# Ledger of designs, part 31: VH-VL binders against Oxysterol-binding protein-related protein 5 (OSBPL5)

Target 1, 118 residues: Oxysterol-binding protein-related protein 5 (OSBPL5), of Homo sapiens (Human) (q9h0x9r126to243)
Amino acid sequence: VVIMADSLKIRGTLKSWTKLWCVLKPGVLLIYKTPKVGQWVGTVLLHCCELIERPSKKDGFCFKLFHPLDQSVWAVKGPKGESVGSITQPLPSSYLIFRAASESDGRCWLDALELALR
Short names: E, the ipSAE of ESMFold2; O, the ipSAE of OpenDDE; V2, 0.75 times the mean of E and O plus 0.25 times the DockQ between their complexes.

## First folded at step 20 (VH-VL; framework fv_tislelizumab)

Design z3 (from x5 with light chain L96H; at its last look DockQ between E and O 0.75; V2 from the best seeds 0.00; counts 0 for: pae E 2.1 > 2)
Fold by OpenDDE, look of step 20:
Structure z3 (fold): chain C 118 residues (1-118), chain A 119 residues (1-119), chain B 107 residues (1-107)
Amino acid sequence: as target 1 above (118 residues)
Amino acid sequence: QVQLQESGPGLVKPSETLSLTCTVSGFSLSSYYVHWIRQPPGKGLEWIGIIYFTGRTRYNPSLKSRVTISKDTSKNQVSLKLSSVTAADTAVYYCARHTWGSKYYFDYWGQGTTVTVSS
Amino acid sequence: DIVMTQSPDSLAVSLGERATINCKSSKSVSNYLAWYQQKPGQPPKLLINWASTRESGVPDRFSGSGYGTDFTLTISSLQAEDVAVYYCQQYYSTPHTFGQGTKLEIK
């Protein structure tokens, strides 16, 4: 069951933002390069994550998923058994910072993630 | 097919609480957001508020102190309560479905229910 | 709150002619803009989303354009059934706000 699917900007370790397709399911957040091609980037395990809003003075809406013990939030394998994700900018291992395109979108993501974290 | 239908008393006395119910079919409240919108006679549209998947709500600041939105997913019902009503609250009240995903435009509307505030 | 202002408040256009309705936002809403059509006794009907995308079933004579703060709804050739009040709505941030409406009539 898909709770939500949409594009989000994700901040890499180099502090640059990359637009990625995010699919939220119960317990997991699947990240892809694009919605059509379906190139799997990674899977975030939500059971080990906490969620916080990051107020921003800039456009958009930011929030953060993080492991409270600074451990990896990533699954070892993809949904189809992939062992290696598609190449993208380096992403943090223990947290991810997201930016939605609007406040409204951001609030929807927060709500959906809250649901998925249950 | 997707349907929303508003119901409740058509007449409310001043200072009382307006209570409406939106009954939905063709979709689950666990997968869609629902909004309340109202329209005074001969006037434009005013957004009242939204209820999210978790039951969390967000209201128009102009009405926040008087508005309560809740839902019963098992009954496919969303409720609106507006306290301390005045003549200014006379309007057609709509519930509307939030398009799947994260986009705040309304693809399906109820037919609306008229509420008149009068002594 | 983001204020939405439509122009004109009322518009009379001859059958077969072009009708143009404008909508301005007090701050940028990117493309988070929808257009609705409302006829008497009916709820609003979604016509355009994302500023320029027609909803399924909407005739191609309806088109939306704009980005940021200035938006336009165009009916290329007005038909009798197009007589209605039209509203723009931003969904960039809460509270959602609508324009005051534009009443479109046949000249």
Scores: ipSAE 0.875, ipTM 0.941, lowest interface PAE 0.5, mean pLDDT 94
Fold by ESMFold2, look of step 20:
Structure z3 (fold): chain C 118 residues (1-118), chain A 119 residues (1-119), chain B 107 residues (1-107)
Amino acid sequence: as target 1 above (118 residues)
Amino acid sequence: QVQLQESGPGLVKPSETLSLTCTVSGFSLSSYYVHWIRQPPGKGLEWIGIIYFTGRTRYNPSLKSRVTISKDTSKNQVSLKLSSVTAADTAVYYCARHTWGSKYYFDYWGQGTTVTVSS
Amino acid sequence: DIVMTQSPDSLAVSLGERATINCKSSKSVSNYLAWYQQKPGQPPKLLINWASTRESGVPDRFSGSGYGTDFTLTISSLQAEDVAVYYCQQYYSTPHTFGQGTKLEIK
């Protein structure tokens, strides 16, 4: 049951954006390198996350998913049994920062993520 | 077949509340957003607002204090209320849909319903 | 609010000739731009999305171009059924604003 899927720019501490394919399902956000299946990057466990908008002067729209106690947000195995996704650098263990290409995209992502976090 | 149909009274008195309903078929309100747009006679199109899946709304700032959009997913309905109407609110009112994530433009529109504000 | 300004307000073009309608935004909207056709007594009909992608069922004579702030709708060979008012619309941010419209007539 896919709620939505699209590319988002993602970063952590390193201040560089990586465009990744994000697939939202109830309770999880699956992250892949490209829109085609085959290069799983990681799975975010939404039940442990909080979501906030990040103000930015740059174009687009930014938001953050994070663990409020700074614990890992990542599942240990991929949807097909992969074991390496949660560790793929340069992404932090406890948060991700996202950038949607427009305010409209970003607000729809916040809407869908807010539902998926419930 | 995708369909949107606006309904409501065609005549509303000044200072009263305009109330319209958009009934949808051929798609789910859990998969597509519905917006309200209006067009005064002989003039262009003005976006009124959107209701999101969470029930959150965003409204055109020019109308924000007077507008309420709500939905009833079980009845496939999206409602518009506009309070304290004046002659400036005379228009054709449309509901229109867009999909999340790829089609923020309005691919399907209702036929529109004319609302006249007059004594 | 992102203001969308169309030019010209009205245009008369001979059958079979090229019609060109411009749309300018007050702020960059990237390619988040749509074009609509509206005939009297009808709702708007989507023609072009993402600035240049034709909607399904729209004739090949309609094309869109542009990025950022400057956009163009072109009808390469005008047909009688193309008489309408044309609107551009940005969907980069709310409120989703429309141009004032361009009335296209046969000369």
Scores: ipSAE 0.513, ipTM 0.821, lowest interface PAE 2.1, mean pLDDT 88
ESMFold2 (binder alone), look of step 20: mean pLDDT 91; pTM 0.922

Design z4 (from x5 with light chain Y91H; at its last look DockQ between E and O 0.76; V2 from the best seeds 0.00; counts 0 for: pae E 2.4 > 2)
Fold by ESMFold2, look of step 20:
Structure z4 (fold): chain C 118 residues (1-118), chain A 119 residues (1-119), chain B 107 residues (1-107)
Amino acid sequence: as target 1 above (118 residues)
Amino acid sequence: QVQLQESGPGLVKPSETLSLTCTVSGFSLSSYYVHWIRQPPGKGLEWIGIIYFTGRTRYNPSLKSRVTISKDTSKNQVSLKLSSVTAADTAVYYCARHTWGSKYYFDYWGQGTTVTVSS
Amino acid sequence: DIVMTQSPDSLAVSLGERATINCKSSKSVSNYLAWYQQKPGQPPKLLINWASTRESGVPDRFSGSGYGTDFTLTISSLQAEDVAVYYCQQHYSTPLTFGQGTKLEIK
């Protein structure tokens, strides 16, 4: 069942934001280039992730998903058996930083992710 | 069909606690957000607060010390308690829903329940 | 808090004429703005979200425009059933805030 789906800006260590389509289900966050499901970028496995708000001086709302032991957060195969997702930008193996367009959007995402993490 | 219905006593004495219930149907409280909004007689709308589907809450700072919102997902109910009421709390009280996800606009409202605080 | 200010507080418009209601926010809310119609004895009804997107079942004579801090609701040809109080509401951040309302009457 889909808990939440929307576009979010995503980055890693490079401070270049990429707008990606995020679909939240229990235990996983599916990431696509666009709402077209055939353009899978990657799947975050939530069972070992932690979630933290990242206050920002810029408009919007930032948060971070990360593996506390610095291990990979990524599933090795996509929902249709894909072995590697569409490459949008270099993303780290152990964390992602997200930016929602508004504080209201971001707080809904934190709430939904808290539910989906366990 | 999506429905929200407010219920509770219409008359409350000053200093007492106002207690209202919003009963919902046609959607799940575990997947959608419910807010309380009030409208004093002849005045505009004031947002009271939200309960998130995890149970976390955020309140209007003007009311935060006196307000509690809670829910019972198994009973499809969201409750509002406002303590230490005065005549200024006389209003029509609404519960309202927004679409799940990241949206805070209200596509469905209850009919509202009138609460009078007699002084 | 983001303060929402509507103008005018009330207006009277002849049937079939154009009605224009303005809403200004104290801080940019991007397009996170909704318009509601409220008739006597009824809850507010959502007309427009995202500043310009009509909700399903809303007549096409209702339109919204604006971005950032300045927003407009337009009724292109006023009908008798459009007599109501209209509210703008920002949904960019909490506390969620509404304009003070604009009462629309037939002239």
Scores: ipSAE 0.469, ipTM 0.814, lowest interface PAE 2.4, mean pLDDT 87
Fold by OpenDDE, look of step 20:
Structure z4 (fold): chain C 118 residues (1-118), chain A 119 residues (1-119), chain B 107 residues (1-107)
Amino acid sequence: as target 1 above (118 residues)
Amino acid sequence: QVQLQESGPGLVKPSETLSLTCTVSGFSLSSYYVHWIRQPPGKGLEWIGIIYFTGRTRYNPSLKSRVTISKDTSKNQVSLKLSSVTAADTAVYYCARHTWGSKYYFDYWGQGTTVTVSS
Amino acid sequence: DIVMTQSPDSLAVSLGERATINCKSSKSVSNYLAWYQQKPGQPPKLLINWASTRESGVPDRFSGSGYGTDFTLTISSLQAEDVAVYYCQQHYSTPLTFGQGTKLEIK
């Protein structure tokens, strides 16, 4: 069951933003390069994550998923048994910072993630 | 079929609390967000607020201090309370829905219920 | 708050002629713009979303355009049933805000 799916910008370790397709399911956040091609980038395990809003005066809406003990938030395998995700910019291991295109989008993501984290 | 229907007293006295209920059918409140919007006679539309899946709410700052939105998913009902009403709160009150993927625009509306504030 | 301003406030157009309604936002809302049609005694009806996407069942004579702060609703050939008040609405940020409305009548 998909709770929601949409594009989000994710901040890499080099502090650059990459637009990625995010699919939220119960307990997991699946990240893909694009919605059509379905190139799996990674899977975030939500059971080990906490969520915080990062208010910004700039355009968009930011929030952060993080492991409270600074451990990896990533699954070792993809939904189809993939062992290696598609190459993208390096992403942090213990947290992810997201930016939605609008406040309204961001607030929907926060709500969905809060629901998924329960 | 998708339906939303507003209900409540059509007349409220000044300083009292306006209470309305939106009863939905054809969809679940666990899958859709519900908003309240009002329209004074002969005027435009004013967004009142939204209730999210988690029960979290967000209100128009112009009404925030007086507005409470809640829901009972099991009863398919969303409630609106507006305290300390004045004549300025006289309006047709609508509940409307939007889905996750549809963002904050409204594909289905109730028929609206008229609320008149008068002594 | 993002202020939405429509122009004109009222418009009279002959049957079969083009009707054009403009909507401006006080700040950029990207393409997060919807158009509604409201007839007397009825709730608003969604016509256009994402500035230019027609909702299912909406006649192709209705079209939306624009991005950022300037948007336009066009009825290419006005029909009698198109007499109504039209509203634009931004859904970029809360509070959600509507234009003041444009009353469209037959000339």
Scores: ipSAE 0.864, ipTM 0.939, lowest interface PAE 0.6, mean pLDDT 94
ESMFold2 (binder alone), look of step 20: mean pLDDT 92; pTM 0.939

Design z5 (from y4 with heavy chain T99E, light chain Q27K; at its last look DockQ between E and O 0.63; V2 from the best seeds 0.00; counts 0 for: pae E 2.7 > 2)
Fold by OpenDDE, look of step 20:
Structure z5 (fold): chain C 118 residues (1-118), chain A 119 residues (1-119), chain B 107 residues (1-107)
Amino acid sequence: as target 1 above (118 residues)
Amino acid sequence: QVQLQESGPGLVKPSETLSLTCTVSGFSLSSYYVHWIRQPPGKGLEWIGIIYFTGRTRYNPSLKSRVTISKDTSKNQVSLKLSSVTAADTAVYYCARHEFGSKYYFDYWGQGTTVTVSS
Amino acid sequence: DIVMTQSPDSLAVSLGERATINCKSSKSVSNYLAWYQQKPGQPPKLLINWASTRESGVPDRFSGSGYGTDFTLTISSLQAEDVAVYYCQQYYRTPLTFGQGTKLEIK
């Protein structure tokens, strides 16, 4: 069951933003390069994550998923048993910072994620 | 059918607290957000605040210090409290909704309730 | 806050003629823009969301256009029942804000 699916910008370790397709399911956040299934980037395990809003004065809306003990938030395999995700800019191992196109979008994601984290 | 209905005293004295209730039907407060919006006589619309399905709230900064929104899901009611009212708070007060997954535009409104602040 | 400014404040149009209402935002709101119709003694009625999508039941003569900071509501052929005050509203960022309204009358 898909709770929510939409594009989000994700901040890489090089502090650049990449637009990626995000699919929220119970317990996991799937990240793809495109809306087409098959370009899987990674899977975030939500059971080990905490969620925080990041206030921003810039356009969009930012929030952060992070491991409270700075451990990896990533699953080792993809939904189809993939061992290696599609190449993107390097992403942090213990956290992800997201940027939605608007506050409305961002808060929608926050609400959905909060439900998924429970 | 979807319905929202505002209720409360039509007259409030200055410095007192305005208290309104929005009773909803045809949908669950666990799946929808409820907003309060007001309209002074002959003027435009002002967004007051929102209550999330989680019970979390967000208010217009212009009113934040005086506004409290709460809900009782079991009663299908959302409450608005506005403290320290003045004549400037005289308005028709509306409650409106938006659905989970939707954005912050309002597909259904209550009929509104008039509140006059006067001594 | 994002300030929404409508123009004109009032508009008189003959029956069957085109009515055009403009809405400008102080900051880009992308397509996070809604239009409402409000008749006397009634709450606002949602006409258009996402700048150009008509709500169910809204006549085809109503259309919305624009992106960013400039938006337009158009009534292609004004009908008597279209007499009302129209509001634009951005939902890009809180606090949600409305235009000051445009009063549309029959000439």
Scores: ipSAE 0.384, ipTM 0.835, lowest interface PAE 1.5, mean pLDDT 93
Fold by ESMFold2, look of step 20:
Structure z5 (fold): chain C 118 residues (1-118), chain A 119 residues (1-119), chain B 107 residues (1-107)
Amino acid sequence: as target 1 above (118 residues)
Amino acid sequence: QVQLQESGPGLVKPSETLSLTCTVSGFSLSSYYVHWIRQPPGKGLEWIGIIYFTGRTRYNPSLKSRVTISKDTSKNQVSLKLSSVTAADTAVYYCARHEFGSKYYFDYWGQGTTVTVSS
Amino acid sequence: DIVMTQSPDSLAVSLGERATINCKSSKSVSNYLAWYQQKPGQPPKLLINWASTRESGVPDRFSGSGYGTDFTLTISSLQAEDVAVYYCQQYYRTPLTFGQGTKLEIK
């Protein structure tokens, strides 16, 4: 059951935004390179994560998804059995920073993610 | 069959609280956001606010702290309260929806309910 | 707040002729722009989303264009049933804002 899907710009510790396809399902956020037949980049386990808004003067809307104990947010395997070694863009880390294209988009993402963190 | 229906008193005295209810059918309040929009006589449309699934709200700054939007998903209802009304709050009040995951444009609107603020 | 300004406030166009309505935003809204038609005694009806995508059931004579701050709604061949007030709306950020409306009449 797909709750929400859209492209978001994502950054980890490197100061470089990458546009990726994000698919929200109960308990997980799936991240792919592209919407159609996209390579799996990683899966975020939401049950261990917290969510905060990140202030920005730039256009769009930023938020952060992070592990409160500073551990990896990534699942070991993808939805089709892919291993963690298939991650090619966002560095596996304890957090990810997201930028939605608009404030309206970002507010909707925060609403959906807040529910899914349960 | 998608339907939104606004209801409430058509006449409200100045300084009192306007209270309206939007009753929805043919879709789930778990899949669609409902907004309130109003239209003064002979004038354009003004967005009032939205309630999110979490219960968080956002309101038009022009209405400031006078607005409360709430929902009761068990009754398929979204409610609007506007306090301290004046003649300037006389308008047709609409509820309208947009799909979760879509953007904030409104594919279905209620019929509207006319509210007149008068002594 | 993003201010949406429509022009003209009203226009009269002969049946079968082209009608053009402009909408300008005070800041870029990308293509986060919708158009609505409102007939007397009715709620607004969604015509166009994403600046140029027609809603299902909307006649081909309606088209939208633009990106950023300048948008246009065009009715290529005006019909009698097109007499209405037309509104643009941005959905880039809250508060959501509408243009002041353009009244379209038959000449």
Scores: ipSAE 0.429, ipTM 0.817, lowest interface PAE 2.7, mean pLDDT 87
ESMFold2 (binder alone), look of step 20: mean pLDDT 93; pTM 0.949

## First folded at step 21 (VH-VL; framework fv_tislelizumab)

Design w1 (from x5 with light chain K27Q S93K; at its last fold request DockQ between E and O 0.97; V2 from the best seeds 0.84)
Fold by ESMFold2, look of step 21:
Structure w1 (fold): chain C 118 residues (1-118), chain A 119 residues (1-119), chain B 107 residues (1-107)
Amino acid sequence: as target 1 above (118 residues)
Amino acid sequence: QVQLQESGPGLVKPSETLSLTCTVSGFSLSSYYVHWIRQPPGKGLEWIGIIYFTGRTRYNPSLKSRVTISKDTSKNQVSLKLSSVTAADTAVYYCARHTWGSKYYFDYWGQGTTVTVSS
Amino acid sequence: DIVMTQSPDSLAVSLGERATINCKSSQSVSNYLAWYQQKPGQPPKLLINWASTRESGVPDRFSGSGYGTDFTLTISSLQAEDVAVYYCQQYYKTPLTFGQGTKLEIK
């Protein structure tokens, strides 16, 4: 059951945004390079995460998903048993920063993520 | 198959609270957001507010102090209360379905219910 | 608040001719713009989303264009059933706001 899906801009320690396809289900956030299945980037395990809004002077709306003890948020296998994931990418293991295209989009994403974290 | 239907008293006395219910069918309030929008006679459309999946709300600042939106997902109902009404609150009140996802445009509307504020 | 201003307020067009309705926002809304048609005694009906994407079941004589602050709804060949009030709506930022409406009549 998909709660929400859209492209979001994502970054970590590098100050460069990458547009990725995000699919939200209860307990997990699946991240793909494009809307197609088979280009899996990583899966965030939401049970270990906290969610906060990030103030920004940039257009859009920013929020952060992170492990409060600085541990990995990533599943080790993909939805089809893939063994490659975010650990091999230039994204940090313990957090992600997201940017939605507008404030209104971002409010929906915060709402949907809050629900999926429950 | 998708349907929204507003219901409530058509006549409300000044200073009282108007109370409306939107009953939905053909979709789940767990999957789609619902908004309230009103239209005074012969005038344009004014967005009232949204209720989110978590129960959080956002309201038009012009009405925020007087408006409450709530929902009962098990009854497929979204409710609107507007307190301390005046003649300026006379309007057709609509509930409308937010398209699936995060984009705030409305693919289905109720027929509207007319509320007149008078003695 | 993002103010949406439509022009003209009223428009009369001969059957079979082109009708053009403009909508301008007080700040950029990207392509986060919808168009609605409202006939007397009816709720609004969604015509266009994403500034230019026609909603399913909407006749292809309706088209939308624009990006940022300036948007246009075009009816390429006016039909009698197109007599209505037309509203633009931005969905970039809350509060959601509508244009004041454009009344379209047969000339």
Scores: ipSAE 0.713, ipTM 0.892, lowest interface PAE 1.1, mean pLDDT 90
Fold by OpenDDE, fold request of step 22:
Structure w1 (fold): chain C 118 residues (1-118), chain A 119 residues (1-119), chain B 107 residues (1-107)
Amino acid sequence: as target 1 above (118 residues)
Amino acid sequence: QVQLQESGPGLVKPSETLSLTCTVSGFSLSSYYVHWIRQPPGKGLEWIGIIYFTGRTRYNPSLKSRVTISKDTSKNQVSLKLSSVTAADTAVYYCARHTWGSKYYFDYWGQGTTVTVSS
Amino acid sequence: DIVMTQSPDSLAVSLGERATINCKSSQSVSNYLAWYQQKPGQPPKLLINWASTRESGVPDRFSGSGYGTDFTLTISSLQAEDVAVYYCQQYYKTPLTFGQGTKLEIK
C-alpha cells in the first residue's frame, strides 16, 4: 500500500539538491531516480528514523529524517533484492533532508511520514 | 463509487455551536484527506479546514478560534463544529475530498447542507 | 493569505463565441491552480488542475493557462450548458483561497 508519492528534492552530501521520486509505504520510504520502477536509488528504513520540520531559506518546505544515534537509515537491499542503486549524487548515511515544492506538499508529507513512523 | 454527504441541523441560534457530519463512501479516510468549505448565500467559497491522516488539523486563520474538525475513520465520518455562530455563518457547508496525494484540490464534493443562523 | 482575484465579475458571451476568465494571485502559486464550475443548487465541479490539465470528462473547449500569478480559463466556443459561476483556487499554501467567482451568461 502506497501512502504518499511525489517528487521531492533531497540534499546530497555536497549540499546540492536533487529531485527524486519518493514513495512512502508502511515502514519504508522508497527513493527512485524517476517515477518508473527500475531506477531504484535507495530504501529508507523508517523504524529507525525520527522526523523534524526544518526552516527553509528557499521556496518550499523542508523536513529531515534522521537516525537518533547517527547510524545508517538505509536498507541494504532494494524492494526487489537489488544490491546496487541507481547512480545519483552521494546521499548522507544517517539522515536525509527533503524539500517539498510547496508548503501544502510539505504538510502532507509530514503527516504521512508521521503516520508511517508510528 | 465515491460519495460524500453532509448532515446536521439546518437552523442554529446565534451564539450556539454549529455541528455537522460528513459521511463518506467509496474510499477510506485513511487514504484520503477531507476538507470543509462553506459558501454564504450569493457569495464565493471559503475554505474552513482540513483533517489529516494522523488526526491533526489545519484551519483557516479567520475561523481557527471557533472551528474544530475531527474524524472517525471506522465510521467513515468527518465532523465539523463551529462555535459562537452569528448570522455571518449562514451558508451552504460542503465537505470535499482531497485528491489522492498531497495536492489540495477537490475532485469530489458533497451536495452541501444549508445552515441558517437565526433567532 | 494568498488573495485570488478574478476578472471580470460577470461576463455575457454569445453562443459559439470565446469566453475568457482571468485569475490573479497576490503572490506566485506556481502552477498550483484549479478551476471549478458551479451551477445553481450544485456543488463546485473540478474542471482544471495544475493550471492547464483538464479533468476527465471535461470538454475540449475548456482550457487553462498560466503560471505564477496570472491564469486564464478559456471556453473556445460557449455552449448553453456552460452557463455557471466559475472559480479559481490556489493550493500552493494554506489557507486555501478561491477567487470571488465569475458569472458567465449567454448574451
Scores: ipSAE 0.907, ipTM 0.954, lowest interface PAE 0.5, mean pLDDT 96
ESMFold2 (binder alone), look of step 21: mean pLDDT 92; pTM 0.945
OpenDDE, look of step 21: ipSAE 0.895; ipTM 0.949
ESMFold2, fold request of step 22: ipSAE 0.643, 0.671, 0.681; ipTM 0.875, 0.882, 0.889
ESMFold2 (binder alone), fold request of step 22: mean pLDDT 92, 92, 92; pTM 0.943, 0.944, 0.942
OpenDDE, fold request of step 22: ipSAE 0.905, 0.905; ipTM 0.954, 0.954

